# VH-VL binders against NAD kinase (nadK): the designs that were tried, part 116

Target 1, 268 residues: NAD kinase (nadK), of Syntrophomonas wolfei subsp. wolfei (q0aze0)
Amino acid sequence: MKIILVNNRFKENTEKKAQEIAGQLSALNVEVIIDNGLDEPYAGTVDFIMVLGGDGTMLRAARRYGQRAIPVLGVNMGTVGFLSNIEINELAEYLPLILREEYSLEARMMLEVAVFQQQSLLTRVFCLNELLLRSNSPRMLSFALEISGQKLEPYRGDGLIVSTTTGSTAYSLSAGGPIADPQLDAFIVTPVASHIINKRPLVVSPEREISLHLLEEREAIIGIDGQIKMDFGAENRVLIKRAPHPLLMVNLKAKPFFTSIDRSLQRQ
Key: E = the ipSAE of ESMFold2; O = the ipSAE of OpenDDE; V2 = 0.75 times the mean of E and O plus 0.25 times the DockQ between their complexes.

## First folded at step 7 (VH-VL)

Design D30 (from e7 with heavy chain S105D G106S S107G; framework fv_oberotatug)
Fold by ESMFold2-Fast, scan of step 7:
Structure D30 (fold): chain C 268 residues (1-268), chain A 124 residues (1-124), chain B 107 residues (1-107)
Amino acid sequence: as target 1 above (268 residues)
Amino acid sequence: EVQLVESGGGLVKPGGSLRLSCAASGFTFSNAWMSWVRQAPGKGLEWVGRIKSKIDGGTTDYAAPVQGRFTISRDDSKNTLYLQMNSLKTEDTAVYYCTTHPRYDSGYLAFDIWGQGTLVTVSS
Amino acid sequence: DVQMTQSPSSLSASVGDRVTITCRASQSISRYLSWYQQRPGKAPNLLIYAASNLQSGVPSRFSGSGSGTDFTLTISTLQPEDFATYYCQQSYSIPWTFGQGTKVEIK
């Protein structure tokens, strides 16, 4: 059995804990590949992915490995988050279930983001939460949104978020988007500081294709899961689709979404 | 109202076949792992087998006494679990229950449910 | 296969008594142990999961303890409705296996 162990080496004690866990797994004849985010993703076949850290580490793991249809377990290292399932001090208790594949999987949709320069594909990335188009200067953007070839009236404002249902509690929530059941597959399209009255968040079928481009030359960027930034100009367009594979999240114990989000919002 | 209702039990001759159904309501059946557990008259509980949700691979596992003779399947569109029993033996005489797997949860408690069972009698 | 052995096979107790049932696994199963109650003529009900976690809706007089190979179910103050057979079950390794059962008779 081969497991990728994903961690952030720059967080306090995380690298040391990753090495300890890798040693324990190796003693059980499990081959361990450690991914601290600095190198290219491991290219070989693996059976399981264990993520040590908070939601940010899980988002990175999802971008690197989420399209491979491999079970991914979030192990919390002491910070509160939505994407972990067990705490680090519970790992020894649940390890036999992991090794015997005695767990349930929850499919979470992902976005496929393709950025073009004219007609040429510049880059393709996958993400779990959202794509953000935003101004990189004090000036507002003017931009066009198309949904499956249907051209909407132009947008004016600071930007737009295209989110998965998993991402509904991330940046989309901060911009006024709805809280969505992550069991649903849908795009949530949330304007950021729109200057056009009645521009509302949209909930759109995941079978739709969403296209964005600037109507005026402005300094803009595209952000992916708050972790990747790319320049975006009037010569660029982005195409957003449902990714071919969902992220397969491991559930070893129940973690009810609605009570979790309710508690999180109450603490704000 | 969360409920499991078994049906399809009855009298069959040794070597015969029978198909049991379990109708689920009141929860998201498609996300649940389902098991069959049997109990011979006056005896204890014996696990027969299980089927995982389609999201978890939809794989099946069986106890040795029924391996190769019994097949577990599910129809998520109908919220129904099935047990196809072939080459029945007198030793298969039992009340058959459908169940959900218990959840291991130190925080939020999920429910676990059993049907009322359906009797299968294998006799000449 | 992991073999589960319960002790005693039966017991008689009065309402208000503390009742203890034990379950022993043939190998270490960590905390992958559940307890079930079966009243006469009824389907089983889950009481305890993960050795010590009380199932929702189950009265607090029921408790579980143990890890590894030795486990205990305790009923702190026996009630008339607790007349039943109790089963332990391991979920550490397939095939899942049950103990033979402990019948509790209320005097």
Scores: ipSAE 0.017, ipTM 0.541, lowest interface PAE 7.3, mean pLDDT 87

Design D64 (from v22 with heavy chain S107Y; framework fv_oberotatug; at its last look DockQ between E and O 0.71; V2 from the best seeds 0.00; counts 0 for: pae E 4.9 > 2)
Fold by OpenDDE, look of step 8:
Structure D64 (fold): chain C 268 residues (1-268), chain A 124 residues (1-124), chain B 107 residues (1-107)
Amino acid sequence: as target 1 above (268 residues)
Amino acid sequence: EVQLVESGGGLVKPGGSLRLSCAASGFTFSNAWMSWVRQAPGKGLEWVGRIKSKIDGGTTDYAAPVQGRFTISRDDSKNTLYLQMNSLKTEDTAVYYCTTHPRYSGYFLAFDIWGQGTLVTVSS
Amino acid sequence: DVQMTQSPSSLSASVGDRVTITCRASQSISRYLSWYQQRPGKAPNLLIYAASNLQSGVPSRFSGSGSGTDFTLTISTLQPEDFATYYCQQSYSKPWTFGQGTKVEIK
């Protein structure tokens, strides 16, 4: 068995724990790769990914490895979030199940985000939570939203979020989007400070394609999961699709999503 | 209501074959890990084998006494679990239960739902 | 294989009694231990999972404790419907194995 431990190099406790766990796993004849985000993603084949930290670390892990259809376990280390399954102090109890591959998986839809310069692809990324288009100035944006070729009325506002159901409890929620059952596959399109006060968020089928572009020369940016930032101008287009592969999240312990939302959000 | 209903049990001669079925209802069968557990008359419980859900690989494991003779399979479109029993022996005589494993519950692989069982008698 | 040994094999008790059943594993199984109740002519029912977690719908008079090799099922106040056979089961390693059972009979 080969396992990647994903931690946060900026959190010393997660790095120390990663080393400790690596030692324990090595003693059990498990090959371990530690990914603290400093280097490029490990390119070799692996059987399991263990994420040590919080939601941010999970999002990074998902972007780096999610397209590879590898089981990913979130291990919480003192943070509050929605993407960890067990606590660090529970790892010892569940380790036998992990090593024996006696765990259940939950498929979480990811976004495929393609950014173009005219007809040329600039970059393609997969992400678990959301794509954000927002103004890089105090001025509102004017942008076009197309859904499966259907051109909607132009949007005016600070920006727009296209989120997965997983991401519904992230920035989309803060922007007034609905809380979605993570067991559903859907796009959530949430306006950010629209000039239309009651502009409603859209719940869109994962079978659709979403396209965004600016209608005027403005300074804008694209954000991915709150961690990646890209400049976005009138010459750019973004195409959002369901990723071809979901993130395979390991479920060792039941988490009451709906009953724990308030508690989790209060601590964020 | 969650329910498991076994069928297919009966009398068979040693060396014979029998196929048991377990009809599931009241839950998402396709997501469930399923096991067979048997109980000889007047005896205790014995795990027979397990099949995972398709999303989790759909793999099977068997107890040594039935390895190579029994096959567990599933038809998710019919919400049905199967146990194909070949080369039956007298010691295979038992009530056979189909069971579920908790999904996303962290039950440490307990058996949370049981059918009422079907009797298999292997006798000359 | 992990052998599970229950004690006692049978016991007689009265309604209202405190009943204790023990289960010993031949090796450490951490908390991968479940308890089941089987009434005559019926299928087993899950009582306790993960050594000490009460299954939903099970009366609070049932409790489980232990870790490693020694485990205990306790019925604080025996009720008429509790006369049955009880089994422990380890899920630490395959093959998953059961104890031989403990029959709780009416005194």
Scores: ipSAE 0.746, ipTM 0.888, lowest interface PAE 0.7, mean pLDDT 93
Fold by ESMFold2-Fast, scan of step 7:
Structure D64 (fold): chain C 268 residues (1-268), chain A 124 residues (1-124), chain B 107 residues (1-107)
Amino acid sequence: as target 1 above (268 residues)
Amino acid sequence: EVQLVESGGGLVKPGGSLRLSCAASGFTFSNAWMSWVRQAPGKGLEWVGRIKSKIDGGTTDYAAPVQGRFTISRDDSKNTLYLQMNSLKTEDTAVYYCTTHPRYSGYFLAFDIWGQGTLVTVSS
Amino acid sequence: DVQMTQSPSSLSASVGDRVTITCRASQSISRYLSWYQQRPGKAPNLLIYAASNLQSGVPSRFSGSGSGTDFTLTISTLQPEDFATYYCQQSYSKPWTFGQGTKVEIK
């Protein structure tokens, strides 16, 4: 069995813990690849991915490996989050279930984001939470939104978020979007500081295609999962679709989404 | 009411075949991992095999005595689990139970819900 | 295969007695141990999972303890409905294996 250990080299204590876990797995005849974010994603075949850290580390793992249909387990290192299933102090006890493939899988939809300049594809990326289009200056954006070829009235504001249901509790929530059951497949389209009072969040079939482009030359950026940033200008357009494969998240124990989010919202 | 009801047991000759069914109600069958466990008359419990939910890969596992002879399958549209038994031997004589694991494995793979069993007798 | 050995194979007890049943695994199984009750003519019922966790609906007189190779099931005050055969089961390594059973008979 071959396992990738994904950690954030720059987070406190995680590199030391990753080395400890790698040693334990190697003693059990498991081949271990450590992904600290320093190198390119591992290209060989693997059986399992363990993410050691918070939600941010899981988002990185999802972008790097999420389209490969490999089980991914989030192991919490002491931060509150939605994407981990077990705590680090529980890992030793659950390890036999992992090694014997005795776990449940939860499919989480991902976005496929394609950025064009004129007719030329510049880049294609995948993400678990959202794409954010936002102004990179004090000036508001004027931009066009199309949903499956249907042209909506122009948007004017600070930007727009196109989110998965997993991302409904991330930036989309802060911008006024709904909380969605992550087991549903849907896009959530949430305006950011829209000048038009009646521009509301939309919940859209995951089979639809969403496109965005600027109507005026402005300084703007595209943000992916809060981690990747790309410049976006009037010659650019972005096409957003459901990714071909969902992220396969490992559940070793029940994670009660609704009570967890309710408790988080009750904290102030 | 949560129930598992086995059927299809009976008397069969050595070398014969038999198909058992397990009808599930009162829970989301499509999410459940399902096992067959048997008990020979006056003896203890013996695990026969398991099928995972389709969401979790739909894979099957079997105990060595039945490997290659028994096949476990499921029909989620009918909420029914099956055990196809081929090349039956006298030592396969037992009450056959269907049973569930809680989906998330958080119960350390305990068998949560059990049916009432169906008797299979293999004799000449 | 992991072998599960129960002790005793049978015992006689009276209502109100404290009953302890032991289960030993041939190798360490951490806490991958469940206890089941089978009343005469009935299907097994889950009592305890993960060595010490009481299943919902099971009376608090039942308790489990242990880790590794040695496990115990305790019935603090035996009731008439507790006369049954009890089985331990390991889920650490396939094939899943059960102990031979402990029959608790009326004295």
Scores: ipSAE 0.560, ipTM 0.788, lowest interface PAE 2.1, mean pLDDT 89
Fold by ESMFold2, look of step 8:
Structure D64 (fold): chain C 268 residues (1-268), chain A 124 residues (1-124), chain B 107 residues (1-107)
Amino acid sequence: as target 1 above (268 residues)
Amino acid sequence: EVQLVESGGGLVKPGGSLRLSCAASGFTFSNAWMSWVRQAPGKGLEWVGRIKSKIDGGTTDYAAPVQGRFTISRDDSKNTLYLQMNSLKTEDTAVYYCTTHPRYSGYFLAFDIWGQGTLVTVSS
Amino acid sequence: DVQMTQSPSSLSASVGDRVTITCRASQSISRYLSWYQQRPGKAPNLLIYAASNLQSGVPSRFSGSGSGTDFTLTISTLQPEDFATYYCQQSYSKPWTFGQGTKVEIK
């Protein structure tokens, strides 16, 4: 069995813990690859991914490995977020289940984001929470949203969020979007500081294709999961689809979403 | 109401075959891991085998005494678990229970929901 | 295979008594242990999972303890409905195995 341990190199406690866990697993004849974010994603075959840290570390793991259909376990190292399943001090008692593959999985929809310049594909990226289109200057944006070829009336404001249901509790929520059950597949389209009063958040079928482009020459950016930023201008467009594969999250400990909403949001 | 209802038990000669069914209701069957556990008359409990949900791989595991003779399958569209028993032996005589493991598989691999059982008697 | 040995095999008690049943594993099973109650003519019912966690709907007079190889089920004040056979079961390694049972009889 081969696993990846994903940690955040900027948090020293996760590096030390990753080495400790790697030693424990190696003693059990488990091959361990540590991914602290410095190197390219490990390209070889892997059976399991363990994320040591909070939601941000899980977002990076999802972007790097989420399309590979590999089970991913979130292990909290501090403040409980929405994406961790167990606490680090519980890991030892759950290890037998992990090593024997005695766990259930929960699928979480991801976004596939393709950015074009004119008609040429520049890049394709996957994300777990959201794409943000945002002004990169004091001026607001004027931009077009298309949903499966249907062009909506122009948007004007600071930007737009296209979120998964998992991302509904992240930036989309702060911008006025609804909380959604993360087991649903849907897009949540949330305007950011819209000057058009009738532009409400939309919940959109995951089978739709969402396209964005600017209607005026402005400096904008596309943010991915709050962690990747790309310049976006009048000659660009972005196409957003449901990713080919969901993130497969491991469920070891029951984490009731709806009964925990208040506590989880207060900690964010 | 969460329920498991077994059926298909009866008398069968050694070497014969029998198919048990377990009808599930009141929970999301397609997400559940299901097991068969048997109890010979006047004896204790013995795990027979398990089938995982399809999302978790759909794999089966069997206890050694039944390996190669018994086959567990599921039909998620009918919320039904099956046990195909071939080459039956007199020591297979037991009440057969279907049971679930909790959806979250931590220390909760206990058998949390049980049917009332169906009797299989193997005798000549 | 992990062997699970219960003690005693049977006991007699009166309503109101404190009852203790032990279960020993042939190797360490951490806290991968559950307890079941089986009333005469009925299917087993889960009482305790993960050695000490009370299943929903089970009366608080039931408790479990232990880790490793030695485990205990306690009924603090025996009630008439508690006369039954009790089984421990390990979920640490396949095949998942049960103890031979402990029959709790009315004195």
Scores: ipSAE 0.284, ipTM 0.698, lowest interface PAE 4.9, mean pLDDT 89
ESMFold2 (binder alone), look of step 8: mean pLDDT 91; pTM 0.939

Design D66 (from v22 with light chain A50K S93D; framework fv_oberotatug; at its last look DockQ between E and O 0.40; V2 from the best seeds 0.00; counts 0 for: pae E 3.0 > 2)
Fold by OpenDDE, look of step 8:
Structure D66 (fold): chain C 268 residues (1-268), chain A 124 residues (1-124), chain B 107 residues (1-107)
Amino acid sequence: as target 1 above (268 residues)
Amino acid sequence: EVQLVESGGGLVKPGGSLRLSCAASGFTFSNAWMSWVRQAPGKGLEWVGRIKSKIDGGTTDYAAPVQGRFTISRDDSKNTLYLQMNSLKTEDTAVYYCTTHPRYSGSFLAFDIWGQGTLVTVSS
Amino acid sequence: DVQMTQSPSSLSASVGDRVTITCRASQSISRYLSWYQQRPGKAPNLLIYKASNLQSGVPSRFSGSGSGTDFTLTISTLQPEDFATYYCQQSYDKPWTFGQGTKVEIK
């Protein structure tokens, strides 16, 4: 068995714990790769990914490895979030089951985000939570939203979020989007401070494609999962699709999503 | 209502073969891990084998006494679990139960739902 | 293989009695132990999972405790419908194994 430990190099406790766990796993004849985000993603074949930290670390892990259809376990290390399954102090209890592959997987839809300059692809990324288009100035944006070729009325506002159901409890929620069952596949399109006060968020089929572009010469930014930032101008287009592969999240412990929402959100 | 209904049991001679079926209803069958558990007359319970869901690899595991002789399979389109039993022995005589493992609950590695069982008798 | 040993093999009790059944594993199984009830001529029913979690729909008079190698099932106040055979089962390692059973009979 080969395992990637994903931690946060900026969190010393996660680094130390990663080394400790690596030692334990090595003693059990498990090959371990540690990814603290400093280097490029490990390109070799692996059987399991263990994420040590919080939601942010999970999002990074998902972007780096999610397209590879590898089981990913979130191990919480003192943070509150929605993407960890067990606590660090529970790892010893569940480790035998991990090694014996006695776990269940939960498929979480990811976004495929392609950014173009005219007809040329600039970048393509996969992400677990959301794509954000926002103004890079105090002025509102004017932008076009197309869904499966259907051109909607132009949007005016600070920006727009296209989120997965997993991401519904992230920035989309703060912007007034609905809380979605993470077991449901859907796009959530949430306006950010629209000039239309009651502009409603859209729940869109994952079978559709979403396209965004600016309608005027303005400075804008694309954000991915709150961690990646890209400049976005009138010459650019963004195309959002369902990723071809979901993130396979490991379920070792049942978590009551709907009964724990308030508690989790209050602590964020 | 969640329900499992076993069928295919009967009398068979040693060395013979038999195929059991388990029809599932009331839940998303394709998401469930499934097991067979048997109980010899007047005896205790014995795990026979397990098949994972497709998303979890769809792999199978067997108890040593049936390894190489029994095969567990599933048809998710029919919500049906199967147990192919070959080279049957007298000690295979038992009531065979179809069981589920709840995918999204704390009881994932327990047998939470059982059928009523089907009797397999291996006798000369 | 992990061997599961229940004690006693059988016991006699009266309605209203407190009943305790023990299960011992040949090695540590953490909390990966389940308890089942089987009435005569019926399929088993899950009572407790992960050593101490009560299955939905199971009366609160049933409780489980323990970790590692020693586990207990307790019926606080025995009811007429509780006369049955009880089994423990480990899911820590394959093959998953059951105890030999404990028959609770009417005194």
Scores: ipSAE 0.774, ipTM 0.896, lowest interface PAE 0.7, mean pLDDT 94
Fold by ESMFold2, look of step 8:
Order: sequence, then structure tokens, then C-alpha cells
Structure D66 (fold): chain C 268 residues (1-268), chain A 124 residues (1-124), chain B 107 residues (1-107)
Amino acid sequence: as target 1 above (268 residues)
Amino acid sequence: EVQLVESGGGLVKPGGSLRLSCAASGFTFSNAWMSWVRQAPGKGLEWVGRIKSKIDGGTTDYAAPVQGRFTISRDDSKNTLYLQMNSLKTEDTAVYYCTTHPRYSGSFLAFDIWGQGTLVTVSS
Amino acid sequence: DVQMTQSPSSLSASVGDRVTITCRASQSISRYLSWYQQRPGKAPNLLIYKASNLQSGVPSRFSGSGSGTDFTLTISTLQPEDFATYYCQQSYDKPWTFGQGTKVEIK
């Protein structure tokens, strides 16, 4: 069996712990590839991905590996987040189940984000939580939103969030969007500081295509999962669709979303 | 009011076939991993096989003595688990229990809900 | 296959006695062990999972301990309803196997 072990070398001594876990796995004849974020994603075939860290490390793993249909397990290293399933001190006890594939999978919708310059594809990325369009100056943006070719009245304000249901508890929530059940597939479109009072958050079918472009020249940024930024100008447009593959999250322990929601949000 | 009720047991000659049913109520059957466990008269418990929920792949596993002869299936619309037993042998004589454990492995796959069993007798 | 050996095969005890039942695995099974109670003519009931965790609704006089290969079920003060057969079961490796049972009888 071959496992990618994803860590963040800048947080919570995860680098030392990753080496320790890799040694334990190797002693069980498990081949281990360590991904600390520095190198390109491992391109070969693997059976399982183990993420050591919090939600941020999981977001990076999802962007790198989420389209490969590989099971991904979140292992909490300290502060409980929305995307971890077991604690690091439990890992040794759960290894027999992992190695024997005695676990369940939960599918989480991802976004496919394609950024164009005029007619040319500039980049394509995938994300688990959200795309943010925001101003990169003190001035407001004026921008157009199209949903499956249907043009909405222009937006004016600081920006816009297009989120998955998993991302509904992240930036979208702070901007006034609803909390959504992560088992639903949907887009949540949330304005950021809109100067047009009638612009409300929208919940949109995952089968739709969402398009954004600026209506006048301004300095703007596209943010991905709060971790990647790209410059965005009047020559650009972005298309957002449901990604071809969901993230396959491993469930070893039940994590009841609704009964834990207030506790999880109070820590933010 | 969580309940598992087996039915379909009876007397069958060696080489015969029999189909057991297990009707479930009081919990979300479609999320459950289900097993059959048998107990020969006066003997201990023996795991027969398991079927996972369809959301987890719907895969089956069997104990070696029944592999190729027994088939576990489920009908989530009827909340019913089935055991099709073919090529029956006298050593298959037992009370057959249906049982479940959580699809999440936090209990380390313990069997938490049991039916009352149905007797299968295989004799000439 | 992992073989589970219980001892004793039977025991006689009085109400109020402390009862211990031992289960040994043929290889390490970590804490992948559960205990069941079966009254005559009835289905098994789960008592203990993960070697030591008490199932909801089970009286606190039942307890489990052990890890690796050696496990113990203890009934601290035997009650009339506790006269039954007890089984251990490993869930570490398929096929999942049970011990042969320990019958607890009234003296």
C-alpha cells in the first residue's frame, strides 16, 4: 500500500510528527510519500492520502489531489476544525481499519475554476471552499455575474464569493451567506459589502456555470480557498463549474455536523 | 423501537436452497453495514458474511465455509437484508442472526443490533 | 485466521460474587475486541466494545480490560439476570471470530 502524507512544515511541529508517522507506516510495509507543500504534487498512483493538520492543510491537499478520486483522511493535530476526522493520538489504533479499507467515504463537491485572458485559458484550478473576487484597491468593483448565460444586474461593492456547501461555514458565512449542509451539492453566491442593497446571497444548482468579469478597469484579485491569489483585470473572466470529481473524505468516526455547529463556529 | 426480524428458516435437504430475510425498522437501514452470524445448536457464534451500505460501495465479504454458496443482498426500499443459501450442507444447520454495526468504525466494528434469529436445519 | 480462546468454558457462581472471564487472541488485535451476553434462547447483546468501553444501557457492574492478546470481562457483583453465556469477539482481521463462550451458571 502507498500513502501520501501531507503536512504543513510551518505549523505545530507537523514536520517532526510527519517523519515519525512515516517511520511507523514504513515499519508496517507501507510506502510513504511526504508532501510538505514545497515540491510539486506526487504524480504517481497512490491508494490513500493522510492529512496531518487543520483545515488549511486539508484545503491544500484537496487542491492538489482532490480530482484523483483518492481517499483523504484528516488527522487533527491540535485545534478541531471542520475537516478532520480523527485525532493524532488515535491514529495508531485506527491504522488496522485504514490498511484494511474498513472505513466509509463522504463526497464533498469541489469547484472547477477557469481563468481566461480574453479568449485564452490562463489557468485552471480546483478548490474545496470558495473563490473570492475582491478589490485590490480602496475603490469598489463593478462586475457582471452570469449564471448559465443569464446576465444579472451589475454588482457594485468590495467583491463576491462563490462557495461550495463545504465553504458555507468559511468566508461566505462572514459575508452574510447561509450555513449549508455539506452533503448538498450547490453553489452559494455571496456579495461582499455590496452597495446595491437588493443583492442577496444566491443558492444555485451545481449544474449551472457561473461567469464573472469586470465592467470597468480596476485592480482586482481572485482568491482560492483563502490561500492562493491571482491578479484579475478587465481583460479577464472566470468560469466556475462543479468539479468533475468530489473530494473523497474518509470517515472513521462520525462527525455530526448539525449538533456540533455552534461549538465549531465559536472557535473562529 | 429498533428492531431486526429474521424469517425464512426451515428444514431443507442437503444440496437444497433457502432464502432468509431480515426486516429492519427503527433506524436508517440504508446507512447500515449488515452481517449474518450463525450459531449451530449447542455451539458458539460464527460470522457468516457482511454487506456494506450502498453508499460505501455495497461490497460483500464471506467466511470461507460459505464462500461461493451464500449470497448476501439488500433492498433499501424495503429495509430488508437477504441471505441466499445454496448447496446447503448439514454443517450449515444453525440459528441465523442478522446484525449490524455502525458504518463508522468508532466502535471498532462491534455488532450492536441483533435480531432474534431463524433456525435452518439441513438434514437428510 | 485469529483464534479466540475463552476461559473458563463454564463457571458456577452465586448472586453477589465477582466473576472474571478471560479471552486470549492468537495474535495481537490491539483493542479490537467486544464482549456479548447471550441468555438462553435469546440473541446476543453487546456489552463492551473497544475492549473497555461500556455500551449504552449496560449496567456499570460490567467492565472490560486488556489490549493486545489478553482480555478480561468482569462482573463486579453478579445479579440474577447475569446468568448467561458470554462471548468475546475480535474485529481486527477477517474473518471476524468469536470465542467459544463462557457459561455462567447459578450455584
Scores: ipSAE 0.466, ipTM 0.771, lowest interface PAE 3.0, mean pLDDT 90
Fold by ESMFold2-Fast, scan of step 7:
Structure D66 (fold): chain C 268 residues (1-268), chain A 124 residues (1-124), chain B 107 residues (1-107)
Amino acid sequence: as target 1 above (268 residues)
Amino acid sequence: EVQLVESGGGLVKPGGSLRLSCAASGFTFSNAWMSWVRQAPGKGLEWVGRIKSKIDGGTTDYAAPVQGRFTISRDDSKNTLYLQMNSLKTEDTAVYYCTTHPRYSGSFLAFDIWGQGTLVTVSS
Amino acid sequence: DVQMTQSPSSLSASVGDRVTITCRASQSISRYLSWYQQRPGKAPNLLIYKASNLQSGVPSRFSGSGSGTDFTLTISTLQPEDFATYYCQQSYDKPWTFGQGTKVEIK
């Protein structure tokens, strides 16, 4: 069996813990590949991905490996979040279940983001939470939103978020979007500080295609999962679709999503 | 109210076949991992086999004594689990229980809900 | 296969007694052990999972302990409804296996 350990080298003790876990797995005749984010994603075949860290590390793992239909387990290293399933101090006890495939899989939809310059594809990227279009200056954006060929009235404001249901508790929530059951498949389209008072968040079928372009010359950026940033100008267009494959998340124990989000909201 | 009700047991000759059913109610059957466990008269419990939910791959596993002779299947539209028993032997005489695991392995694969059992007697 | 051996095979006890049943695995199974109660003519009932966790609805007089190869089920104050056969079961490796059972009888 071959397992990728994904960690963040900039977090305290994560490299040492990754090496410790790799040693434990090797003692059980498991081949281990460590991915600390410095190199290109491992291209060989693997059976399982173990993410050591918080939600940010899981988002990176999802972008690197999420389209390969490999089970991915989030192991919390002390940073609270929504994407981990077990704590690091529980790992040794759950390891037999992992090695014998005695776990549940939860499919989480992902976005496919394609950025064009005129008619030419510049880049294609996948993500788990969201795409953010925002102004990169104090000036408001004016932009066009099209949903499956339907052209909406122009938007004016700071930007727009196109989110998965998993991303409903990330930037979309901060911008006034709804909280969605992450087991549902849907796009959530949330305006950011719209100057048009009746622009509301939209919940649309995951089979829809969403496109965005600027209506006037402005300095703007596209953000992916809060981790990737790309310049976006009037010559650019972005197309957002459901990714071909969902991220396959491993559940070794139930995580109470609704009670967790309810407690989080009572504190904000 | 959570229930499992087995049926289909009876007397059968060696080499014969029999199909057991287990009707589930009071929980989301389509999410459940289901097992068959048997108990020979006056003896202990013996795991027969398991089927996972379709969402978790729908795979089956069997104990060596029944491998190739027994088949576990499920019909989620009818909330029913099945055990098809072929090439029956006198050693297969037992009360057959259907039982469920919690969907998540956090219960460490304990059998938490059991039916009342159905008796299968293999004799001439 | 992982073999599970219970001790004793049977015991006689009176209401109010403290009863201890042991279970030994042929190899280390961490805490992948459950305990079941079977009353005469009835289906088994889950008492303890993950070696020491009490199943919802089970009386607090039942407790489990152990890890690795040696496990114990304790009934602190035996009640009339506790006269039954008790089984341990490992879920560490397939095939999942049960102990031979311990019958708790009226003295």
Scores: ipSAE 0.651, ipTM 0.835, lowest interface PAE 1.5, mean pLDDT 90
ESMFold2 (binder alone), look of step 8: mean pLDDT 90; pTM 0.931

